# VHH binders against Iron-sulfur cluster assembly SufBD family protein PH0883: the designs that were tried, part 8

Target 1, 326 residues: Iron-sulfur cluster assembly SufBD family protein PH0883, of Pyrococcus horikoshii (o58613)
Amino acid sequence: MLLNGEDGSMTIKINHVKEYEALVEIYKKEGLDTSLFGNRIAAIIISGDKIIGLNSVPGVKIRGEEVENGVKADIEIADNVKLPFPIHLCTGYLRSEGYQKVIFNIKIGKNSIVKFTSHCIFPYAKDFSHEALTSIKVGENSWVSYEDEHIHGEGVRMISKTEIELNKNARYTGKFSLTKHRAKELKLEMIANLGERSVLELESKVKAVKDDSVEVREVAYLKGAYSRANLKSTVIAFDEARANVVNEAYGFGDYAKGHVECHEIVKGNADVQTVPLLRVKNDKAELTHEASIGRINEAQLMQLMAKGLTDEEATELIIRGLLGEY

## First folded at step 21 (VHH)

Design z8 (from s2 with I99V)
Fold by OpenDDE, look of step 21:
Structure z8 (fold): chain B 326 residues (1-326), chain A 118 residues (1-118)
Amino acid sequence: as target 1 above (326 residues)
Amino acid sequence: EVQLVESGGGLVQPGGSLTLSCAASGFTFSKYTLGWYRQAPGKKRELVAGITRGGTTVYMDSVEGRFTISRDNAKNSVYLQMNSLRAEDTAVYYCAAKVWYRPNWDYWGQGTLVTVSS
């Protein structure tokens, strides 16, 4: 049984009202956009292995299925759809221990413009594994923005695999962010196939601290003629953290253009590695890369401390500056 | 045993000068960031001056241009030259050492009292 929310709130299952409220409170606490819970928003809200909210809007069909230890969702956007609001994908877990698997199959029709706002919220996780498998197919002439922000507790092991298929003249912008809390264990993989004149932009930002282990792999197969790809990864690694970033671009299509960037910032005894891989099998394709490993400036840190900030506050401020987060 | 021992504190008139010294032992001095803190009665402890492993110096705004921090790795010592002293500089001064990337200071001296009074 579903309960209709008052004042434009989303319809929620009656037996999951408390969980819903708890998630909303977490959004507030973390400074996330709570307006995403409105009834005007196409959305699926998942807590653990339960669907607690699901809302479709014209042109957007969301089907959800509860499966063992998680949820599978099919999202279909019709042709010629332009949404005024984003589609909200909310995945949460409010317990300290457990396992959650989410599978998203997303199909975007032709000539459509859509934005996804995705959140993974695991604020209390101490021993928690999260597996996210996403398939995204973008139809001809469609534009998709996908923003994924993660709020993790102290003990999250996450594997995220995303496969992207871009049809002719399709555009996809993907953003992944895990910077507010520690990564613990993160394996992030994004692989994209680019059709004719398609455009891919991927940006990942990750902070690793203590004994965290982070692996990032972004791959663009520029198969279509005149396809374009821009892959950018930024990793901040502190303490004893380990980070390995591999960005790959393959130029196969005529006049395909790809650019890969990897930037890492180190503080302490972190072990970081970045590998840009460029491969061309077509002499008309062009690929470029930029990579750097920097560090937190000791003097700058101390300057901020002399102004009354703690080491942690100063470090955070520096990081925000480096990430362009103001 | 790790030790930080401050010296050079005392009574001085406004406009006067003092040089504080801190002698360190028991750890690899050259690998540490060094600082001078002060705590006045009823106030919080505050970083007055710092010096990086590489010798870069940092100062609190109120002491900039008047105080100079320096280090001598061969002598395992850090110094604070204080010129143009003001009544507001009255405090117990502490030398401290930390691993630069760690959030906390690892070692503290016992402190030396500086009193600026007419």
Scores: ipSAE 0.606, ipTM 0.921, lowest interface PAE 0.6, mean pLDDT 91
Fold by ESMFold2, fold request of step 22:
Structure z8 (fold): chain B 326 residues (1-326), chain A 118 residues (1-118)
Amino acid sequence: as target 1 above (326 residues)
Amino acid sequence: EVQLVESGGGLVQPGGSLTLSCAASGFTFSKYTLGWYRQAPGKKRELVAGITRGGTTVYMDSVEGRFTISRDNAKNSVYLQMNSLRAEDTAVYYCAAKVWYRPNWDYWGQGTLVTVSS
C-alpha cells in the first residue's frame, strides 16, 4: 500500500504496512530524513528477516532475497548514472531480542555518481546481535559516498564487515557515526583495495560509555599508482569502556599516498588503545599517521559548569575543542 | 544512608560574611567532587563554587574573589566562605557531591537559607 498518496511514497509490500509505518515514525522521532521514503528514491527497507519495501529507479536495480535470520540484497548501478538523490538502505529490527544478518552486494558501474544513505534502526534492542557483510565494487571514474547512521537500544552487539574495491579513478567517501546511542559491543572492520588514481576517505566516530566494548579496524591497500587514502577514526570513551582501534595502510603503488588519523578522548577510567600499522613496499609511496589522546580534565569540566553549563554541555564543548570541531 | 547536611545560613547585612558548612556521611567523601549550588525564588539553580577531589577550586564569575570553597576530607566536610555579600547572593544554598565523570550530581543536601538584607 502506498503511503502519503501516489507521489512521494514508496511501493511497499501490503502485508508489512505496520512495520513500515513504525520505521517512519522512528525516523520522525529521531529527526532523520523522512524524504528518503519518497517514490523517487531507490531503496530497500528491511525489518527483521523481511523485505518490507523495495523501489528501483532508472539506472539502479535492487534485488533482495529473504534468508535465514535476515536479508541479502544485490544493488547494481549502471554505467553513466548520476543520481540526484541518495539510495536508501534501511535495516530495521523492532524486537528486543534476537539476531539479524544482512548481506549487501553493491556494484557501481563506470562514470557514475551515487550516494548511499544507510540507517540501522534497532531502538528497542535489549539483547540483539546484528551482523552486516557489505561488498562494494566501484567502477572506473565513479564517485560514491556512503553515510551510515545508527539508532540503537541499550543491548546491541554489532559486527560490521565491509570490503571496498576501487577501480581506476574511482572515489569513495564513507562515514560511520554512533555517538548518540549506546554502542554496548561494536566491531567494525573496513578493508579497501585501491586501484590506480583512486581515492578513499573514511571517517568513523564512536562513543563508548559504561562498560561498552568497541573494536575498529580499517585497512587500506594502496595498490595502484597515485592511489590515495585518508582514514580517520575518533573514539570517545567514558566510564569503564574499552576501545581498540587498528588502522592499517599498505603502500604498493608508485606515488601512493596514505594518511591514518586516530583521535581518542577519555573521560573517567576508560581504556583506549590505538595501533597504527603502516607498511611501505614502494620507495615512491608515502604513508603517514597521526594519533592523539585527549583526556577530559576534572577541573576544566567544573570550571565550565561554573559558567552555567551542564556536565553534558561542558563535556561536549571540551570534546569539540580537543577534536578541532567548532 | 547518604546524607549531606548544610548549616551556617542566616541573615546578614550587605558587605558581611558567612561561612556555610556541609557535613557528609554514608559515602567515601574523598572520591567525590563537591559543589555549592544556590537558588533564589523564581530563578534556576546555579553552581556557585566547586572543588575537585584534588582540591582545585572553581567559581562562578559573580562570586570569584569573594567566595572560597574548601574541603576537609578528615571531617567529611565542605565549606563555603562568603565575604563581601550582596543582596543578589540571597538564596537557598545546597551542598552537592558527584562522581566527577558522571553527568548528574549524585547527592544533594536539603539547603540552608542565606538572606542578605539591609
Scores: ipSAE 0.593, ipTM 0.905, lowest interface PAE 1.7, mean pLDDT 89

